# Ledger of designs, part 23: VH-VL binders against V-type ATP synthase subunit D (atpD)

Target 1, 210 residues: V-type ATP synthase subunit D (atpD), of Coprothermobacter proteolyticus (b5y8b7)
Amino acid sequence: MASTVSPNRMTLLALKRRYTISKRGLKLLKDKLEAMVKAFRDLYTEFDRERRYIEELMEAFVELLNQYESETSPAVRDRIRSMQLFQVEYELSTRMVFNIKVPFLDVSLKRMDIPDLYLQTGPAFYKALSVYEELLPHLLKLASLRNALHMMSVEIEKTRRRSNALEYNVVPELERTIKWVQQYLDEMERSQTVRIMKVKSMLEKERGNA
Below, E stands for the ipSAE of ESMFold2; O stands for the ipSAE of OpenDDE; V2 stands for 0.75 times the mean of E and O plus 0.25 times the DockQ between their complexes.

## First folded at step 14 (VH-VL; framework fv_anetumab)

Design z1 (from y2 with light chain H36N; at its last fold request DockQ between E and O 0.64; V2 from the best seeds 0.00; counts 0 for: unsure alone 73.8 < 75)
Fold by OpenDDE, fold request of step 16:
Structure z1 (fold): chain C 210 residues (1-210), chain A 126 residues (1-126), chain B 111 residues (1-111)
Amino acid sequence: as target 1 above (210 residues)
Amino acid sequence: QVELVQSGAEVKKPGESLKISCKGSGYRFTSYWIGWVRQAPGKGLEWMGIIYPGDSNTRYSPSFQGQVTISADKSISTAYLQWSSLKASDTAMYYCARETYTIYKDASATWYFDYWGQGTLVTVSS
Amino acid sequence: DIALTQPASVSGSPGQSITISCTGTRSDVGGYNYVNWYQQHPGKAPKLMIYEVSNRPSGVSNRFSGSKSGNTASLTISGLQAEDEADYYCSSYAGSDNYLVFGGGTKLTVL
């Protein structure tokens, strides 16, 4: 930049203004970055908690399924697999995560009233259904949380890049350019002063000889 | 360069209060969590807690919750660990450390201590 | 309790390669989450040697390497030197608890 700018007072003023604006911008970006990173951490904690909970549910679910399989005939299981056991209702909601709109899918499971089904199945089956009812919404929540984290991570990266660009490229370049222009102007002023002094001396000599 | 400088060794009696310090330099102090780690003589490292100097948000290990207070003064880039009433069992080396982080686009992330203070030896004896 | 399990001690001769293991008790500690390694000489503060399973900070010798298989992370020191004699701690972030956890430490003796 230093080689491409015209070294004059107006340019210097403009550069100083740009510098000030850039510095302010940098501060804001850094603050934003800090806030986002903090929020990200909190969200990550929530995500991991959800993950752990799901893991526990899944373990229980698998155990119950194994029990169910051991207690029921293949024919009955096949019949059940072909049945719609739940009416699933979905509701889309939006959660704001640090100014990012994240879609959440809320699901509600309602057990279908299937004649004779409950008479033909054991306790494990019912328990498994209950676990499933709990598990599915949480799985969806987990997915949403992951998505949110992803979105935030992208934003964090963008912000970081911008911040870094200002901090390590733009601001230093402006500083260098400002310094260069200032030095140039100072030198010019000195040169002019010397010229003026010379002229003055010449005039004085002329007056003295007249 | 990033540096954490801790206060000097302390010799105290049971029942006395104590506040030790950790001063950070070479980085934006408010942007990173500061953690405290205890190491009893001949024992391993124990995570005590962390503080975010920017807003003084603090988190404690369950083992240290209510036993110590972690604080920070961002104006002087200093974190503190304090006891209201020391016990002989509090005799240990205490380290402060900067907690750094990596966030990936796949939503994975990690937090760890990248810089450590030199440690503060606290001796509590009757 | 969140725990990272390390061997109490390992030993090796100069020039040899040794490995220190760190096993998490939970999937989110030492498994899902990254493992870090710290070196501590007697009377000195811990030093970060490996972060995120296998990355070396600037200034750390390439003799130090990290890996992970399942819930077990490993620190490998190749070309063992006398100066490597120290305590080594693995650590991991427990996301659900928002804690950093440390292993019990491993004393490395260079014979």
Scores: ipSAE 0.821, ipTM 0.933, lowest interface PAE 0.6, mean pLDDT 92
Fold by ESMFold2, fold request of step 16:
Structure z1 (fold): chain C 210 residues (1-210), chain A 126 residues (1-126), chain B 111 residues (1-111)
Amino acid sequence: as target 1 above (210 residues)
Amino acid sequence: QVELVQSGAEVKKPGESLKISCKGSGYRFTSYWIGWVRQAPGKGLEWMGIIYPGDSNTRYSPSFQGQVTISADKSISTAYLQWSSLKASDTAMYYCARETYTIYKDASATWYFDYWGQGTLVTVSS
Amino acid sequence: DIALTQPASVSGSPGQSITISCTGTRSDVGGYNYVNWYQQHPGKAPKLMIYEVSNRPSGVSNRFSGSKSGNTASLTISGLQAEDEADYYCSSYAGSDNYLVFGGGTKLTVL
């Protein structure tokens, strides 16, 4: 229904204007997609870097927890489980990724005032606390990066769909319709020219016979 | 039809400079990465680096950092690999390849080379 | 330091199934799905056969399949044909900056 059109000069000019606007829009969408895909990969590389580092920290943390459990009596472990060892401090910040404001959590841990447990636990407990202090901020950064990648992937898909609609539906339909209208108008003008030339040749034969 | 056409074979002497080319056609050149891959005679494939022609951003393999220059001229859809001073060990086949991607809604992604140039043989000897 | 290990050669008879292995670590194969496979006939450019461990691009025969178990990715060619004789390379993105690495390559001989 929306592609039905009457073939005249005014319609042809309107179609050509729409074609020009649509082609410009397509170029802008492809430029935008190009920039977003690059930004996505940069962020994805940062995400993978964080993920790989977290895997190393997690392996270290698990080994230290195993050592802590082997070195520490059940009674001391129960006492430690009842303690608040850290206060988590965080602030929400924003980071721009290709004109998209993406929320990030900036996290730090403050170790609470705890009694000296060194002789009751051994060194693994304190090493585990130190690794956890590093691990938790990185885990939350990873979550923020994953959220940012998701926001980017949604916008990339939306932009790709808009670009595809213009490139494979709107622009080709306009091209086809413009070609049809041009052909119709050209055929009408050719028919008029042949008719005029035939009338002139008939008039010239009458004058030449007279 | 996507196609990558590389410049012809080169025979050079050590110490000479060289710039080889890779022209992409049949697609939007600035929207895909172009990678350069080296293959020494009788040896395997080595990744040298990658460029995004849209912003000219480049990354180099640590093995090739500072030894080669990757560039692109997006106005003619062409990527380049350049040496300022060739060594005999630079004798190899050099491929350019288009790196494409799949980005999923769950934010996972992957990259892979879907189209390759025919290769440019560079021979460096006296 | 980052390496993908492939056997130097593999052989099989027409009609058989063969498997080419690509062994790395958790950080380049086991924990990530970046393994791709490329086929290279002598004197020709490589051709993508499998991406993302197991995905087949259009135009690649369903005789080619990819899989992963632990830190080893595998390319399996069923119904082996003479045209399959080529070098096969795995690749992955590895390390803290996701650099691309290729395996050493496997020469497939069809007897």
Scores: ipSAE 0.777, ipTM 0.922, lowest interface PAE 0.8, mean pLDDT 89
ESMFold2, look of step 14: ipSAE 0.705; ipTM 0.885
ESMFold2 (binder alone), look of step 14: mean pLDDT 88; pTM 0.911
OpenDDE, look of step 14: ipSAE 0.812; ipTM 0.926
ESMFold2, look of step 15: ipSAE 0.722; ipTM 0.892
ESMFold2 (binder alone), look of step 15: mean pLDDT 88; pTM 0.911
OpenDDE, look of step 15: ipSAE 0.812; ipTM 0.925
ESMFold2, fold request of step 16: ipSAE 0.257, 0.695; ipTM 0.653, 0.875
ESMFold2 (binder alone), fold request of step 16: mean pLDDT 87, 88, 88; pTM 0.905, 0.912, 0.910
OpenDDE, fold request of step 16: ipSAE 0.821, 0.817; ipTM 0.936, 0.933

Design z2 (from u2 with heavy chain S28R F111W, light chain S91Q V100L; at its last look DockQ between E and O 0.53; V2 from the best seeds 0.00; counts 0 for: pae E 2.3 > 2, unsure alone 71.6 < 75)
Fold by OpenDDE, look of step 14:
Structure z2 (fold): chain C 210 residues (1-210), chain A 126 residues (1-126), chain B 111 residues (1-111)
Amino acid sequence: as target 1 above (210 residues)
Amino acid sequence: QVELVQSGAEVKKPGESLKISCKGSGYRFTSYWIGWVRQAPGKGLEWMGIIYPGDSNTRYSPSFQGQVTISADKSISTAYLQWSSLKASDTAMYYCARETYTIYKDASATWYFDYWGQGTLVTVSS
Amino acid sequence: DIALTQPASVSGSPGQSITISCTGTRSDVGGYNYVSWYQQHPGKAPKLMIYEVSNRPSGVSNRFSGSKSGNTASLTISGLQAEDEADYYCQSYAGSDNYLVFGGGTKLTVL
């Protein structure tokens, strides 16, 4: 960059302006990055809590399913599979995570009243249903949280790249160029001053000899 | 170069208060969490807590919650660990460390300490 | 309880390869989450040797390597040297609790 710029006062001013803008931009990006990472961490904690909770529920659920399978005939299970056990209501909501709008799917499960089902199944079945009622909304929440984290991660990466570009490429280059131009101008001024002094000296000598 | 410099060794009596310091340099101090780690004599590393100097947000290990106070002064790039009343059991080496992170696109992330202070030995004896 | 379990001690002869294991009590600790390793010589501060299971910071010898299988992370030191005698700690992040967890440490003796 130093070799491509015309070393003059106007150029120097322009470079200094660019430098100031770049520095400001860098600061803003760094601040943004920090804020995002902090938010990400908080969200990640929430995500991981949900994940752990779901894992616990799943363990219980699987156990109950095993029991259910052992307590019911295949024919009954087949029949149940064909039944609508729940009325499911969906609601789309949005959550702002930092500056990112994240969609959330809220699910409400209403258990259907199925006559004599208890007689054909057992307590494990109903316990499993209860666990499922708890599990499904959390699964969906987990999915949404994951999506949010993903979106944030992408943004964080972009911001980081931009920040790095300014910090390690743009700003240093500007600094180097500014320094070079300044040095050039200083040298030129010095040279001019010397020339002027020489001329003055010559003129004085001429006047003295006249 | 990133550096964390801790205050010198302390010899105290039970019941006394103490505040030790950790000064960071060579990086943007407000951009990284600072953690404190305890190491009792002949024992392992124990995570105590962390502070974000930018806003002084603090997190403590359950084991140290209420036992110590972590603070920071961002104006001088310094983090602090303090006790209101020292116990003999507080005798240990205390390290401050810079916490860094990696965030992945698959929504995974990790935090770890990349730079450590030299440690501050705290001796509490009657 | 969230914990990382390490062997209390390992030993090896110069030139040998040794492995230190770190096992999490939970899938997210030492398994799901990434594990870092620290080296600590007597009277010195810990030093980061491996981060994110297998990455080495600048200045760390390539003799140090990390791996993970299931809930167990491993630090391998190849070509064991006398200077490698130290305590080694694994560390993970407990996301749900938002704090770092250290293993109990492993004392490596070079025979």
Scores: ipSAE 0.790, ipTM 0.918, lowest interface PAE 0.7, mean pLDDT 91
Fold by ESMFold2, look of step 14:
Structure z2 (fold): chain C 210 residues (1-210), chain A 126 residues (1-126), chain B 111 residues (1-111)
Amino acid sequence: as target 1 above (210 residues)
Amino acid sequence: QVELVQSGAEVKKPGESLKISCKGSGYRFTSYWIGWVRQAPGKGLEWMGIIYPGDSNTRYSPSFQGQVTISADKSISTAYLQWSSLKASDTAMYYCARETYTIYKDASATWYFDYWGQGTLVTVSS
Amino acid sequence: DIALTQPASVSGSPGQSITISCTGTRSDVGGYNYVSWYQQHPGKAPKLMIYEVSNRPSGVSNRFSGSKSGNTASLTISGLQAEDEADYYCQSYAGSDNYLVFGGGTKLTVL
């Protein structure tokens, strides 16, 4: 766009106005980037804390499942696999993370009425149910946080691209074009000055001859 | 262009207080975390904590929680590391460093130190 | 807990290529955590040599390269020179509480 510009004073002024607007826009995009990255890091910290807690619960759950397998006959285990042990209740909500609407899935588990299995299982079965009841809501929260981080990373990249386009493409092109137009106009002024001096010199010779 | 300039070496006695400084220039000070790193004589680097000067949000390594105070004065682009009561074991070189980042479209991210101060040697002896 | 393990020392002759390893848990290396490498000459501040496992900042020689395999990141120095003699540290980001962790350091000796 700037490469097709006619070199005159009006064009030079218009280019300088666009340069000023572009520099202000660049500043605002850089400010936005800084705020978004700060918010991203805070959310990343929340995600990592949740992940670490889930890893602790998962280790406990796996150990309880192993103990349950050793305490419970294969036939009883097969029967339990065919049972619905929990009802899952959920609600989709949104929250704002730095002006981005992010969906969150809130989940709760309700333990179903199950046959009394205390004669057929050991204590690990009931402990495992309790750990899973806590584990699943936290897993789904973690998934919501991961999605939020992804949505933020996309917006950060978009803002970074716009900032880079202004900083490394648009602004430098305007600078080059302004310089070219200024040089052209300066040369035109020098040529006009030489012509005026030549005319003045010719007029002085005519007056001196007379 | 980015520069972190730390206060000069300190010689102190056990029980004395101390506040050392780190002045950042050549960049927007309030937009980057500043970290403090300890290096005991002949030993490796150990992260102590970080501060975001824009809102004074501060985090500490578990190893240093309650042992030091990290603060910043954004009006003069300066971060601080402070002890209320020095111990001989606090003898070390202390660096400040600017943290920067890379965030990927897949939401993976990393943070690391791109510019370091020259260090402040703190010697605590009786 | 979170730890990065480096060999205490490594040595090489001028012109040789050497590799310094940095091994951690899933949460430190390979997974969501990327490794950075710092060079420190005696009495000097550390200098960033490698970030994002394999990227070099402007002004760092292309003799320095980084890689990872599983839980192990590696710093490779090709065409070893006397000025490469220094301590080298790896560093990872754990995420929680903005936690950073350094390896124990590796002393590189140029024979």
Scores: ipSAE 0.433, ipTM 0.719, lowest interface PAE 2.3, mean pLDDT 84
ESMFold2 (binder alone), look of step 14: mean pLDDT 87; pTM 0.903

Design z3 (from y2 with heavy chain T102E; at its last look DockQ between E and O 0.66; V2 from the best seeds 0.00; counts 0 for: unsure alone 70.6 < 75)
Fold by OpenDDE, look of step 14:
Structure z3 (fold): chain C 210 residues (1-210), chain A 126 residues (1-126), chain B 111 residues (1-111)
Amino acid sequence: as target 1 above (210 residues)
Amino acid sequence: QVELVQSGAEVKKPGESLKISCKGSGYRFTSYWIGWVRQAPGKGLEWMGIIYPGDSNTRYSPSFQGQVTISADKSISTAYLQWSSLKASDTAMYYCARETYEIYKDASATWYFDYWGQGTLVTVSS
Amino acid sequence: DIALTQPASVSGSPGQSITISCTGTRSDVGGYNYVHWYQQHPGKAPKLMIYEVSNRPSGVSNRFSGSKSGNTASLTISGLQAEDEADYYCSSYAGSDNYLVFGGGTKLTVL
């Protein structure tokens, strides 16, 4: 940049303005980044809690399923697979995470009343259903949280890149250029002063000889 | 260069109050969490808590909750660890450390200490 | 309880390769989350040696490497030198609890 700019006072002023704006921008980006990262961490905590909870539920669920399979005839299991065990209601909601709108899918499960099913299955089956009722909404929540984290991560990365560009490229370049222009102007001024002094000395000599 | 400089060794009696410091330099102090880690003589590292100097948000280990107070003064890039009433069992080396992070697009993330202070030895004896 | 388990001590001769294991009690501790390793010489502050299972910070010797299998992370030191004698701590972030966990530490003796 230093070689491409015309070294004059107007240029210097313009560069200084750009520098100030860039510095301000950098500060804002850094602040934003910090805020986002903080929010991300909080969200991650929530995500991880949800993940762990789901993991626990899944363990219980699998165990119950195993028991169910051992207690129930294949024919009955096949029949059950074809049944609508739940009425599922979905509701889309939006949660604001930092400055990002994140869609959440809320699920409500209503167990269908199936006559005599208990006689054909066992307690494990119903326990499994209960676990499932708890599990499904959480799975969906987890998915939403994951999506939110993803969205935030993308934004964080973008912000970081922009911040880095300003900090390590734009601002330093401006600083260098400003310094160069300033030095140039200073040298020019010095040269002019010397010239003026020479002229003055010449004039004085001429006056002295007259 | 990132540096954390802690206050000097302390010798105290039980029941006395103490506040030790950790000054960060070479980075934006308000942008990183600062953690405190205790190491009793001949023992391992114990995470005590962390503070975000930007807003003084603080988190404690359950083991240290209510036992110590972590604070920060962002104006001088300094974090503090303090006791209202020291116990003999508080005798330990105390480290401050900068917590850094990595965030990934797959929703994975991690936090760890990348820079450590030199430690402050606190001796509590009658 | 959240814990990272390390062997209390390991030993090796100069030039040998040694491995220190770190096992989490939970999937999220040492499993889902990355494991980090710190070296601590007697009377000195801990130093980050490995972050995110296998990454080395600048200035750390390439003799130090990390890996993970399941819920067990491992620190491997190849070409063991006398200067490697120190305590080594693994650490992991417990996301659900929002704090860092340290292992019990492993004392490495160079014979």
Scores: ipSAE 0.821, ipTM 0.931, lowest interface PAE 0.6, mean pLDDT 91
Fold by ESMFold2, look of step 14:
Structure z3 (fold): chain C 210 residues (1-210), chain A 126 residues (1-126), chain B 111 residues (1-111)
Amino acid sequence: as target 1 above (210 residues)
Amino acid sequence: QVELVQSGAEVKKPGESLKISCKGSGYRFTSYWIGWVRQAPGKGLEWMGIIYPGDSNTRYSPSFQGQVTISADKSISTAYLQWSSLKASDTAMYYCARETYEIYKDASATWYFDYWGQGTLVTVSS
Amino acid sequence: DIALTQPASVSGSPGQSITISCTGTRSDVGGYNYVHWYQQHPGKAPKLMIYEVSNRPSGVSNRFSGSKSGNTASLTISGLQAEDEADYYCSSYAGSDNYLVFGGGTKLTVL
C-alpha cells in the first residue's frame, strides 16, 4: 500500500498538501456537476416541449397534405412538385449552455413569387404551405437543442468520471498513505525515546554499581 | 447509505397550519430533487411537486399549486411540505422521495424516485 | 386527463407468471422510456422495482422484469411468491409541462 513512498516528514507534508488540494478539487467538481445536471434538465424540458409542438404541427401538416391530394388533380400536383416554393434564409448563432458554446441555426422561409394556383388546388394547399413555413424553423431548432443536450451530456459524463476518480481512488489512497507514514514516524519516535531511556538507565546503573 | 427520515404523525383540525419535514442523509442533499407524494386512505399515489435543494427551485402539480408550499433548508439537509390552512380532504399519508437521474451520451434522460421516506400520516378532523 | 391506465387488480397462483399493464400515450409511454414501476406493501413506503421501462435496480429479484409494446408498458413477475402480494404503480412524465403522473395502481393477489 505505501511501498512507493519514503516515510519521512517531508513526504508526509507533501502528501498532506496533495490531500488538501484533492479534497478542494472534489468539492468543486461536485458543485460543478450539480449545476450541470440542473442546467441539463432545464434544457431537456425545452427540448421536450419543442418536440411535442412539432408532433402537433406534423400531424396538422399530414392532414392538410391529404386534403390537398383530394382537391388537386395529379397533373397539377406534378407541376407543383417541380416548382421551387420557398427560399431558405438562415443565420448561424451561438448560445451559451453552462459554459459550453453551442451553435444554433436560425432559419426562416421566404415564399417565392409563384403563380396564383388557388383555383387549381383549393385552400388546403395554401394552409399546408403556411404550416410547413412554421414547421421547418422549429425542426432545425429541435436539432440545435438535441446537439446542445449531447454536448452537455458529454461534459456531465467527463465531470462525473473526474469526480469519481478523486472520491473513490485518489483521496482514499492519500488518506491510507498519510496514515501509514504518520504511524511509521510515531513508531520511530517511540523507539528512539525507549533507546535513549535504556541507555540512560544503563548509565545510571554503572554509576550506582561502581 | 441513502436515507430519508420524515417527521411524525400529525392530528390537526381544519383551518390549522402544518409543516412536515423530510431529512436526507448518506448523499449530497443539494444534488438531487426531492419530491412529495400524497396517498389518501385506501387510494393511490399522487405526485404533489418537487424541489431542487441546491437552488430551492420548486415545481408543483397543477392539482396542488397554491394548496401547499414545498421548501428546503440545505444547511440541515431537510425538505418541507407546508399547509397554511388544512382541509379535511388533506387527510392522507405523505411521502418524500429522492429523484435521481440517468443521462446518456445520446442526450436521452430520465428521472425517477429511488429512495422513499417512511411516510407522515396527517389526520385532519374536527 | 392524461392518465396511466392500470387494471385495478390481478391475481395469480404461486409459481405462475403474471403481467401488470400500464397504458398511456406516445408522449408518456410509446415514444419515450419514462415508465418506472413501484411496489408498495400495506403500511409501507413504495419501493422502486423497475426504472426506465426495463432496468432493475440492485437488490431487486430477477423475477421482476419490464417491457413495453406500443403505448403499453408491462411489469412481469415470474415465479410468483406470497411476498409479491402488494400494490404496484407505474409512473411517467405527462403533458407539455413535464408533470409526473402515477397510474391508478394494481392490487396483486397471490392465491
Scores: ipSAE 0.546, ipTM 0.801, lowest interface PAE 1.6, mean pLDDT 86
ESMFold2 (binder alone), look of step 14: mean pLDDT 87; pTM 0.907

